# Ledger of designs, part 17: VH-VL binders against COMM domain-containing protein 3 (commd3)

Target 1, 195 residues: COMM domain-containing protein 3 (commd3), of Dictyostelium discoideum (Social amoeba) (q54qk4)
Amino acid sequence: MNLSEDVLKGIETLSDEKLINDSVFKHIIDTCFLVILKKKTESDLFDNKAVSSVDTIALKQTFSAFIVFILESMKINYDQSSISDLLEEHKLSSSRIDFISNYFKEYRVAIRKHLSVTNFHFPHIIDVNWRLDLFMKSNAVEKLNTPVYLINLTTEQEENVKGKVQFAATLDQLQDLVFKLRDAQKQIERSSIKS
Short names: E, the ipSAE of ESMFold2; O, the ipSAE of OpenDDE; V2, 0.75 times the mean of E and O plus 0.25 times the DockQ between their complexes.

## First folded at step 11 (VH-VL; framework fv_olinvacimab)

Design Z05 (from Y04 with heavy chain K55S S100N, light chain D29S Y92F; at its last look DockQ between E and O 0.15; V2 from the best seeds 0.00; counts 0 for: pae O 4.0 > 2, placed apart)
Fold by ESMFold2, look of step 11:
Structure Z05 (fold): chain C 195 residues (1-195), chain A 118 residues (1-118), chain B 107 residues (1-107)
Amino acid sequence: as target 1 above (195 residues)
Amino acid sequence: QMQLVQSGAEVKKPGASVKLSCKASGYTFTTYYMHWVRQAPGQRLEWMGEINPSSGRTNYNEKFKSRVTITVDKSASTAYMELSSLRSEDTAVYYCARWNFDYAFDIWGQGTLVTVSS
Amino acid sequence: NFMLTQPPSVSVSPGKTARITCRGDNIGSKSVHWYQQRPGQAPVLVMYYDSDRPSGIPERFSGSNSGNTATLTISGVEAGDEADYYCQVWDFDSRYVFGTGTKVTVL
């Protein structure tokens, strides 16, 4: 994970249980996750009696740092052990690490969906190949003489980073796929015109 | 190709202990918490505890906390669960399962039957 | 001390729709995950975070969660769908909670 020194210091501030007591800590974590989901705003951070004892600049720096931490951990697909170990390295207690982990358990997928809608990015399909095959050519446990199409998609995501996606489909499945792709294309065209 | 492979069935007497193993392959063992979940015959799944395989930190279901110990061997990508002071009620299939923040319990071991009888 | 209750069984004819309920106090505020368990086999994830479907699970599986009830819906039921189904939530106090289980029988 590539975090700036400012972000790491802000995260480490969450380890100071005298400066940031449990009530303040829980409020910061809750607000960070809900602000990312657009269910709260930065003003909600300060609209709480528990945080009035904490310096406003320090509170804002810690809040911003933890938001960056959440977003970066999502970007690189860190899971529970990686997140827990990083927080432990920066001196958070086991109870605070578990509390943060619980928020990821609840909100991780909602945040992923929110970010994917606003930051739409996936591999581009640059080539399509196919061939007809019979399932009996495989070393499958049950060999069935079912004609299938082997579809190969060549993709490109970054400068010259290529990938391949291969799947098998019957004629009915392939026709259904084509229908769904045409329907999706029409939805995209309507969205571009309407917006 | 990700999988969890568990140790074989055990037959034990009341008062004994059992130690089960769960070997992970096809993914980075230390990235995901490992869990143990049991299922008595004809009954629901029951969570027993979890471990961070990187640090060895554990959390247990209060029901089992006095009798269960979960450990890992990182170099072998293997988790262990030891249950002591066995009773006939501990007769069950014991599963290991990986928790994924995005996909919940997305990978399960095949289960290990432990039979406790006099 | 959070509890999830499911009906013990659901019988459905091939091609029809099975609806498996999971009841818990204010379960709509939680993320619900669903597992399929065939006889003698380990559970398999079939739905996560209420309504998301893992790769390899057909579109005829869908899920919803509101109020006190989450529902796993299997349309166009096939013989291969005959299994036990468990809902599951994470709870801050009770931790990982599984439902009582529902046996789906295809008659």
Scores: ipSAE 0.520, ipTM 0.803, lowest interface PAE 2.5, mean pLDDT 85
Fold by OpenDDE, look of step 11:
Structure Z05 (fold): chain C 195 residues (1-195), chain A 118 residues (1-118), chain B 107 residues (1-107)
Amino acid sequence: as target 1 above (195 residues)
Amino acid sequence: QMQLVQSGAEVKKPGASVKLSCKASGYTFTTYYMHWVRQAPGQRLEWMGEINPSSGRTNYNEKFKSRVTITVDKSASTAYMELSSLRSEDTAVYYCARWNFDYAFDIWGQGTLVTVSS
Amino acid sequence: NFMLTQPPSVSVSPGKTARITCRGDNIGSKSVHWYQQRPGQAPVLVMYYDSDRPSGIPERFSGSNSGNTATLTISGVEAGDEADYYCQVWDFDSRYVFGTGTKVTVL
């Protein structure tokens, strides 16, 4: 199975019992599977007092990485032994491997079924384009007569599967978005250096 | 086609041990987890433990962990469950059941009655 | 320990609909499986992952799961549906948990 280094690193993070105690570990695993099954949302990851002990960025990275791992495993119908071997290779304890294996065992068919109808892979942004749009003030829309930018994101989920995300934003909204993205970038960089 | 055949009824005295067998046929034995579930008369089903026949890894219900041992003979496609220190409360029908990685307990043995009486 | 609670019994007339409930804390976040057990027989899987039917199970069997309650619904009940029904979930601490069971009687 071809997993990115970031995903593998995220999996390995699950082996760190000091950083991720048993309670947090169980919660992460449970939440990942249930999010994929649409029984929970990502917000539920933070709806547990136990996770407060973990850096938010680390938690999010680990969460995302493990979701990718689950999805990729399910996509190729990875067998239980191979799953266990991979986890063992990344230094997870037997108890944690067993825990994860049980989830795979329980939810394999359900997840595969969902995958057949919905793509849960995290797409990558591969291109960005924008244009200025003149928005006429409609009486129906309490929007300020400010320039609106149309932003097009080209995403890639798989080598030949491209998607597009289109949205409109004012200059202020765009600046806010850029700020938040820069903040995220900085946090990720910090996390990468510490790990 | 696919089936689990269990050993015959057992009568035991308190304090004794019993070892039940479950022979699988019609599918690849090592591919599926084997479970043991019991049911006392008029009671609900109660999970006892599981084994991965390929690796031999086991998990037990904490209630029985000190008294239950689940093993397999791969060459015979047979799972075993040994329960020690038998009590009257252990009187029940014991089932082996296959856990399908696709869905739940899809194949069950016919059950084995174990009677514990003085 | 995680627990599943079912009504002890459900009575239904032939041709009518029986609903068997299984209650557990946030059971909607788990996958619920259902087993039918006729007198003197081993359990038979009749529903898995909340609402999926195994091969051979009639369409008149359906399942749902949300909140704190999972439900097995049997429409057009027949005499042969008379049995005990058990819900089942997996839980890390409790492992495989079965409900208390519901006896369905066809009047």
Scores: ipSAE 0.030, ipTM 0.616, lowest interface PAE 4.0, mean pLDDT 88
ESMFold2 (binder alone), look of step 11: mean pLDDT 95; pTM 0.960

Design Z06 (from Y04 with light chain D29S Y92S; at its last look DockQ between E and O 0.32; V2 from the best seeds 0.00; counts 0 for: pae E 4.0 > 2)
Fold by ESMFold2, look of step 11:
Structure Z06 (fold): chain C 195 residues (1-195), chain A 118 residues (1-118), chain B 107 residues (1-107)
Amino acid sequence: as target 1 above (195 residues)
Amino acid sequence: QMQLVQSGAEVKKPGASVKLSCKASGYTFTTYYMHWVRQAPGQRLEWMGEINPSKGRTNYNEKFKSRVTITVDKSASTAYMELSSLRSEDTAVYYCARWSFDYAFDIWGQGTLVTVSS
Amino acid sequence: NFMLTQPPSVSVSPGKTARITCRGDNIGSKSVHWYQQRPGQAPVLVMYYDSDRPSGIPERFSGSNSGNTATLTISGVEAGDEADYYCQVWDSDSRYVFGTGTKVTVL
């Protein structure tokens, strides 16, 4: 698993037992898992007297980092040994690692089901068209007229359930988008060949 | 194709030790905790302990903690359980089993009968 | 210690429904897993997280869990369903706890 430095720092903050005492630790873990399941909200993190002793920015960063950790571990199918090893590498005590493992034992399948349902219905693009339009910006002595392309994407999520995504891009923005899409396509092709 | 294959039956005298093996195949051995569970004749399944096969950290059922040792050989994808100071009530079938967060105890070995008699 | 209690036996005629109960204090707050053990064989997972079926387990197996009782239900019982059945939970104090077991007899 490759996590950003910010995420790893947030996870390692959970190892600091003086900053994050056991009561705060348990509340953070519980809230992270239940927010993913839509059984709690982020405000529930702060609606607890135990967390009032922790700097709000640090609390938010740790909470966000651990949610990312849970989701990434689900994505790559990490199980108990892999999760325990990573947490140990980042200084968590065996008792805290065991507490986290217990939440995975209880909630792993519920989270997988929730994520599967939530991600099932992404719309896909079935048509694209565009036109060139002009924008103008008026102010006291500045009057700008820049060409822009209006892009219309027609999407379909279910048979006969169509949508539209419309956005405007300058020529430079459109060229950048095309470069990024072409690069992503080549990365997909390389992954297919290597697999 | 995922499989746990255990060592053969053993007959022991009270006070002796026994060391059982459990070889895993068809999955990544070091990703999942390995467990030992026993079943005395006609009785329920009883959890004995677990090991993180990557790092070797163990947790034991308090009932057995003074007598049980679980180890692994990562290169052989094999877990071991040693039970010392055997008593006649230790006569049981001993299973290894894999725990998965997704599927609980989804893979079991075939079991090893250990008979302890005077 | 957290304890799981099952009836020692259930008799059922072929084609009928067997209901195997597993009782524990507030077991409805836990995830319950079920194992089938045929004579002389290792346990096989037949239900996990209360009501999910592993691949290869027929839809006539179903599960529920609420209050103090979890139930494994086998509809359309066949001779091959004759076995011992164990419920199991994880508990923070007792760790991995198995039920007392239920022998299902198909008569």
Scores: ipSAE 0.704, ipTM 0.872, lowest interface PAE 1.3, mean pLDDT 86
Fold by OpenDDE, look of step 12:
Structure Z06 (fold): chain C 195 residues (1-195), chain A 118 residues (1-118), chain B 107 residues (1-107)
Amino acid sequence: as target 1 above (195 residues)
Amino acid sequence: QMQLVQSGAEVKKPGASVKLSCKASGYTFTTYYMHWVRQAPGQRLEWMGEINPSKGRTNYNEKFKSRVTITVDKSASTAYMELSSLRSEDTAVYYCARWSFDYAFDIWGQGTLVTVSS
Amino acid sequence: NFMLTQPPSVSVSPGKTARITCRGDNIGSKSVHWYQQRPGQAPVLVMYYDSDRPSGIPERFSGSNSGNTATLTISGVEAGDEADYYCQVWDSDSRYVFGTGTKVTVL
């Protein structure tokens, strides 16, 4: 999983029992999950007496980092073991790992559902098929009676849940798409270097 | 087929210990938490504890924390539950159950009857 | 300690609808799962995450959860539906909590 250094540092902050005591820790974790599910707001993070002892910036950074961690974990459907391993690598105690693990167990389905609806979670492309159609009548294509490529993407949102995305594109449109995809890929690679 | 197969019935005296086994098959054993749940005659299901088979981390019901030990043998895809200082009240059917990513106990063992009698 | 309360028994005629309630403080904020247990058998998951059905569970089984009450609804009840039903939640303090159980009798 490609997490930024900032995110990883935030996760590590959760391992600091002096800075983040158990009460604050639990509150952060609880709030993160509930904020993602739109049951709480970020302001609720500060609505706890226990957090008064924690630097506000540190708290916000940790909060944000963990939100990203949850979302990314859910996006890629990270398994429980992998989650635990990652947390262990970042020196969280067994008790805190277990606590977080339980929250993942409780809210995984809800979060994934929520992400799917909010378009924060996109299905994975697992296969691509294409064909050339010389006589395609599509409203999506500006030029009529030009060769059009029909592209079928097979997607997987969840394990054994497959979908299809179909679209038509002219050669020019397809080239533009490829260019954009390559650009996106480069950006992803750059972001991965920061992890 | 995914399944959990438990060890056979046990008869124990008060004060003794019992160790039950639960063998998993048909799925990746280390990917899912394994739990133990018991049910006394005519009573509701009662959660005893869980284990992460990959890391060996456990959580226990406070009621049993002092007497219960859950372990795994990854090579055998088997989970174990040992309950010590048995009492008559521990007479129950003991189940192992897998906790899935779908947030439920989706696979259960067939249960093991433990009878504690003098 | 978090507790789940179910009615001890529900009687229903064949073809009619059975409703099994599970009550808990603010249970609507939790995910509720349901298990069917026939006599002498292990529990079987029949509903998860409030309203999702596992594969193999008939559509006549449905679930809802709001406020302080979760409900398992069995429409078109059949003789084979006679069993004990347990609701279950996860609680941060109590961990995994099962309801008191409801015996459904098909008349």
Scores: ipSAE 0.037, ipTM 0.622, lowest interface PAE 3.1, mean pLDDT 87
ESMFold2 (binder alone), look of step 11: mean pLDDT 95; pTM 0.957
OpenDDE, look of step 11: ipSAE 0.032; ipTM 0.572
ESMFold2, look of step 12: ipSAE 0.310; ipTM 0.660
ESMFold2 (binder alone), look of step 12: mean pLDDT 95; pTM 0.960

## First folded at step 12 (VH-VL; framework fv_olinvacimab)

Design A01 (from Z06 with light chain S92K D93S; at its last look DockQ between E and O 0.06; V2 from the best seeds 0.00; counts 0 for: pae O 11.7 > 2, placed apart)
Fold by ESMFold2, look of step 14:
Structure A01 (fold): chain C 195 residues (1-195), chain A 118 residues (1-118), chain B 107 residues (1-107)
Amino acid sequence: as target 1 above (195 residues)
Amino acid sequence: QMQLVQSGAEVKKPGASVKLSCKASGYTFTTYYMHWVRQAPGQRLEWMGEINPSKGRTNYNEKFKSRVTITVDKSASTAYMELSSLRSEDTAVYYCARWSFDYAFDIWGQGTLVTVSS
Amino acid sequence: NFMLTQPPSVSVSPGKTARITCRGDNIGSKSVHWYQQRPGQAPVLVMYYDSDRPSGIPERFSGSNSGNTATLTISGVEAGDEADYYCQVWDKSSRYVFGTGTKVTVL
C-alpha cells in the first residue's frame, strides 16, 4: 500500500489508547466510514462529548488519515488479512483491528457503490509509449549493462483531464507485471463465470 | 481455478479428536481470513471459527472454543481444524470457506463428513 | 444472541416466483448474504449485501432487506433452483450467523 508518512502517523495515533480511548476510537471509525457514504459530515466528528478532550487539529489529522487509509485499501483491493496485518504493524491492538474489520464487513461494498455514483473515476490508461535505454555507468559503480525500459503511460481521470505516469523497468520487472496482470484477469474471469 | 480442497471423510469414536485440512489454490492464501463452518444432518450451517492465515490469529465461536483449534501452514496454503473430545452430536459435514469483505463467503470447500459413533 | 429464522419450505410451480424470507431483529440495518445448497453439495453464494448478484447468477434472482425481513426472490423458477437456501449476517456478539434454511421445492 502507498501511504505517506503523515497518513501512517495519523493511523498509528489510533493505537495510542491513552490519547484515543475506546469511546473516541469507535466514534472516529464510525464517522470515517459514514462520511465517505455521505451519511455524516466532518462536523459530526466533533458533535460527541467523548472527543472534546482531544485536540481539534490532532483529531482532524487522524480522521483524515483514516479516510485515506479506507480509500487506498479499497483501491488496491486489500482484504481482511492484509488490512489487519498493516494495522498490527502500526501498533493497533487486536480489539481495535477487529472493530475496524467489522466496519469493512458492513460498509466496504456500500462505499464502492457510492464512490462510483459520485462520479469518482480512477485514472485509466489510454496510451502506452516506451523506449529502451541502457545504463552503462553510474557514480556508485563504474559499469552497468542492464537494459531498462522507460515506460510512459497516458492516463485519463475524467473528461479531457489527461495525466502521465512514467517509470523505469527491467525486462524482468515488465514480465512480472504482465504475469500479475494476467493473473488478475483470470481471477476476475473465474469470479464472473461458472464452469 | 480458485478452490478449496478438503481432506477425506473420517469415522471416530466419542472422546477422540479429528484434524481436517483445507488446501487453497488460485488466489493469494494470506489475504483472506479462512473459516470453518459445520452442518449436522438436516440442520443449519454453524460457524465454528476463523483464522488470519498471514499471522495465525484466531477467533472462535464460544460454543466450540474449548475443543476447536484452527491452524495454518502458509507455505502449503493449507488451513487445519482440529476438534477434540468428540461427541455423537459432532457428526456433521465440516466446510472451510473464505471470507471476502467484497463478496462474503464466496468460496467453499467440498465438505468433509465426520461421523462419530460408538 | 442474534437469530435468523426462515420458513422451513417453499413450494413453487415452474415459471412462478419463489420468495424466501429471513427474519431477524432489525435485520434491515445489517448486510444480508444468501447461499444456495443443492443436496450433498457445498453452499454457493447467490446474493450478497442484500441485493448484489455474484457473477453467473441469473438476473431472475433478486434480494431486498428492510425492517425485520430480508427476502430472496427467484422469478421464473426452474427445476435447477430446487435447493436449500440460507441467509447469513455478521453480528458483533454472535459473529457469523446463518438462518434456519428454506427448502425450495419445484413442483
Scores: ipSAE 0.661, ipTM 0.864, lowest interface PAE 1.6, mean pLDDT 85
Fold by OpenDDE, look of step 12:
Structure A01 (fold): chain C 195 residues (1-195), chain A 118 residues (1-118), chain B 107 residues (1-107)
Amino acid sequence: as target 1 above (195 residues)
Amino acid sequence: QMQLVQSGAEVKKPGASVKLSCKASGYTFTTYYMHWVRQAPGQRLEWMGEINPSKGRTNYNEKFKSRVTITVDKSASTAYMELSSLRSEDTAVYYCARWSFDYAFDIWGQGTLVTVSS
Amino acid sequence: NFMLTQPPSVSVSPGKTARITCRGDNIGSKSVHWYQQRPGQAPVLVMYYDSDRPSGIPERFSGSNSGNTATLTISGVEAGDEADYYCQVWDKSSRYVFGTGTKVTVL
């Protein structure tokens, strides 16, 4: 299974019984599965007194990492032994491995069904092109053409399967988008530093 | 063809131990958990325990935990189940079964009859 | 302890439909698997995850699971379908739990 180092680090964090006690561990695992099933939200991760002792960024990173692990495991039909072996390699105790395995057994069908109707595997952006263009609003015959940015995203879902996403944005809209993306980037960076 | 082949029938006295074998073929032995399930005459199937063949980790039914030991020989693609302190109530057909990725027992051994009698 | 209850027997005429029920508390939230066991033989998986059919199992076998009852349905019953049928689930407390078994007799 090809998991990123960040994901693996997140999994390994789950092995730290000092940082992640049993109560927190169980809560994280439970929440991850239920978030995937859209029965809970990420905010619910913090709705436990036990997690107050854990760094928020570390908790979020671990949470996200484990979600990726679950989804990837399900996507590739990762067998039970391999799951267990991977977790063991990352120093999880037998008890915790068993706990996780049980959750897979419990929720596998539900996750599969959910994945069949929802796409958790978003395409990757592999290229971005943009140009300035004149946008004529059909309803504004009297209004001067406002320059807009035409953005073309090239995406890849599978190897050699490319898609395109095209959208138009005003300067203000584009600035807003950039701001949001930068904010997201900063959050990712913070998470990586705390791990 | 994927199959599990078990050792032959056993006759034991009360208090004795029995060790059964289950040889796997036709698939990667270490990929799937191996289980032992028994069935007393006229009774339902009863799960005894499981083992991850790759690492040797086991889980047991609490009912048998004190008496059952499941092991594997990876080189021989063989799983073993030892049951100690045998009782008459342990008279049953014992099955090994593979637990597939789909979380079901998709392959079964032919079963081994263990008779415990004085 | 989690328990699964099945009717002890179901009789059906050839060509008709047999329905085997498996009852358990909130079993609909669990994944149910079904096994066929002919006399003197090992169990054979005939249904997994409520309604998925293994390769080699005829389409006349179907499964459903909701509420407190899972059902294995055998349409167009044949003489070869005479067997014991067991439902099975995984439970956090009891782990692998099998039903009491149902003997299907083809009249």
Scores: ipSAE 0.193, ipTM 0.696, lowest interface PAE 2.6, mean pLDDT 89
ESMFold2, look of step 12: ipSAE 0.657; ipTM 0.857
ESMFold2 (binder alone), look of step 12: mean pLDDT 95; pTM 0.961
ESMFold2 (binder alone), look of step 14: mean pLDDT 95; pTM 0.960
OpenDDE, look of step 14: ipSAE 0.006; ipTM 0.529

Design A02 (from Z06 with heavy chain W99Y F101W, light chain D93S; at its last look DockQ between E and O 0.24; V2 from the best seeds 0.00; counts 0 for: pae O 3.8 > 2)
Fold by ESMFold2, look of step 12:
Structure A02 (fold): chain C 195 residues (1-195), chain A 118 residues (1-118), chain B 107 residues (1-107)
Amino acid sequence: as target 1 above (195 residues)
Amino acid sequence: QMQLVQSGAEVKKPGASVKLSCKASGYTFTTYYMHWVRQAPGQRLEWMGEINPSKGRTNYNEKFKSRVTITVDKSASTAYMELSSLRSEDTAVYYCARYSWDYAFDIWGQGTLVTVSS
Amino acid sequence: NFMLTQPPSVSVSPGKTARITCRGDNIGSKSVHWYQQRPGQAPVLVMYYDSDRPSGIPERFSGSNSGNTATLTISGVEAGDEADYYCQVWDSSSRYVFGTGTKVTVL
């Protein structure tokens, strides 16, 4: 995950229980997730009396940082251990880590669906799932833990017929796939322009 | 392939404790929470608790919280569950299972039968 | 506590369709996962996020979830499908909740 120094500082502000008490903390987390889902707006962040005790600049910086954190976590598909470990490294208490984890559990699927619909969406692929696995047993030439991504592409043909494409890839193979897909996209965009 | 291999069956008397093991292989042990789920004969599955194997933080079902302890040995890729003050009602098959946010309980151990009898 | 209820049993003839329901208050707002458990064996994931099939599960298994009912559907039922089936959700207050289970009998 590549987070800027400012984003990491904003996340770490959530660990300061004197600046961000529990009521403010819960409000910030709730609002971040619901703003991404378009169920709340940024103004809802400020329409809570608990939040009035916090400097407005610090509040906006923390709110923005946590939204970036959610979106980056969804992009790289962090699971519960990775999220919890990162938040613990930045000094969040176990109760606050649990609170954030529960929001990910509750809203993760809705956010993934919302982002897929509102971003560039190809009608052939409707969802991508993956997990990072390490194989202790590889083929005979390589007996090391090798990170492998198990990729699941959920496709939608017509009506409500769903299909899947499943494959395993190393990080290098996945990066090569992404490069080739981006090149194909650029070619399609060029061929769609009339001259 | 990805596997969870559990320790063998146990027979215990009421009031004793049991400690079960669950060894993971074929995936990175520390990236997914490990869970314990039990099933009494003819009954449904019942969640007992979870652990972050990287940092050791646990959450338990309130029903068991005073009697259950879940731990890990990261170097052995092994999770443990200890249940104390055993009662006849604790007779069940105990499963370890990996939970993925993407695939739910996608990997289960073979189960360990614990029999509590006088 | 959030509760999931299933019919205790479903009988189906070979080649016919079995429909296994899982009822919960507003379950359509949750992701439903399904597990198959053959006698004396560990559960096996057969459906996740309502309608997604894990690798190795045949296409005759399908799922849906709306309102207060989620359904696992097995078309072209075979003798090997005889098992107990459990639905499961995560809930913020009740945590990991399993259904009451449905025994599918192929007769």
Scores: ipSAE 0.344, ipTM 0.684, lowest interface PAE 3.7, mean pLDDT 84
Fold by OpenDDE, look of step 12:
Structure A02 (fold): chain C 195 residues (1-195), chain A 118 residues (1-118), chain B 107 residues (1-107)
Amino acid sequence: as target 1 above (195 residues)
Amino acid sequence: QMQLVQSGAEVKKPGASVKLSCKASGYTFTTYYMHWVRQAPGQRLEWMGEINPSKGRTNYNEKFKSRVTITVDKSASTAYMELSSLRSEDTAVYYCARYSWDYAFDIWGQGTLVTVSS
Amino acid sequence: NFMLTQPPSVSVSPGKTARITCRGDNIGSKSVHWYQQRPGQAPVLVMYYDSDRPSGIPERFSGSNSGNTATLTISGVEAGDEADYYCQVWDSSSRYVFGTGTKVTVL
């Protein structure tokens, strides 16, 4: 299985019984599966008293990592023994491996069915192009010509399968977007340092 | 053809041990968990335990945990089940069965009769 | 301990429909599998995940699961359908649990 180092590290975090006690562990696992099945949201991860003792960034990273793990496992129809072996290699205890395996047994078919009809695999952005253009907006009072940025994202979902995402944004909107992206980046960096 | 072939019938005295074998063929042995399930005469199926053939990790029914040992020989694609301290109540047909996440217990051995009598 | 209860026997005439029930607390929230066992033979999977049919199992076999009851339905029953049928679930406490079994007799 081709999992990123960050994902594997997140999985390994689940082996740390001091950082992630049994209650938190179970909650993370449960929430991950149910989020994938759209029965819970990420916010539900924090709606548990047990997680109050865990660093928020670490928790989010671990959560995200395990989501990716589940989805990737389902995508390639990873077998039980291989999943168990992978978890063991990343130092999870037998009891925790068993717990995770039980969830896979319960939800595997449902998740696979869900994935067959929904796109959980986000495309990768491989190129970004932009240009400044004029956008005319008409309202009941006046016509306003405002400069807008036309953004073209080239995406790749599968090898040699390219897509495009196009959108327009004002300077203010674009700045807001950049700010949010930078904020996200910082959070990722912080998470990486603490893990 | 995917199949599980089990060892032959056994007759044992109370207190003895029995070791049964289950040879897999037609599929990748290490890919699926192997289980043992028994059935006493006229009774329902009873799960005994499972093993990950890849690394030999096991889980047992609590009822049998103290007496049952499940092992594998990967080179021979064979699973084993040893039951110790046999009792008359252990008289049953013992099945090995492959478990698939997609298909539950989809492949079964032919069963092995173990008779425990004084 | 999680328990599955089945009727001990079901009698049906050829060509008619047999319904085998499996009862358990909130079994509808679990995935139910069904096995057919003919006399002197090993069990054979005939239904998995409530209603999915394995290859080789005729369409006259169907399954449902809701509330506290799962049901295996055999339409157009044939003599060859005479067997014991077992439901099975996975439970967090009991792990793999089989039902008490139902003997289907074709009259």
Scores: ipSAE 0.034, ipTM 0.641, lowest interface PAE 3.8, mean pLDDT 89
ESMFold2 (binder alone), look of step 12: mean pLDDT 95; pTM 0.957

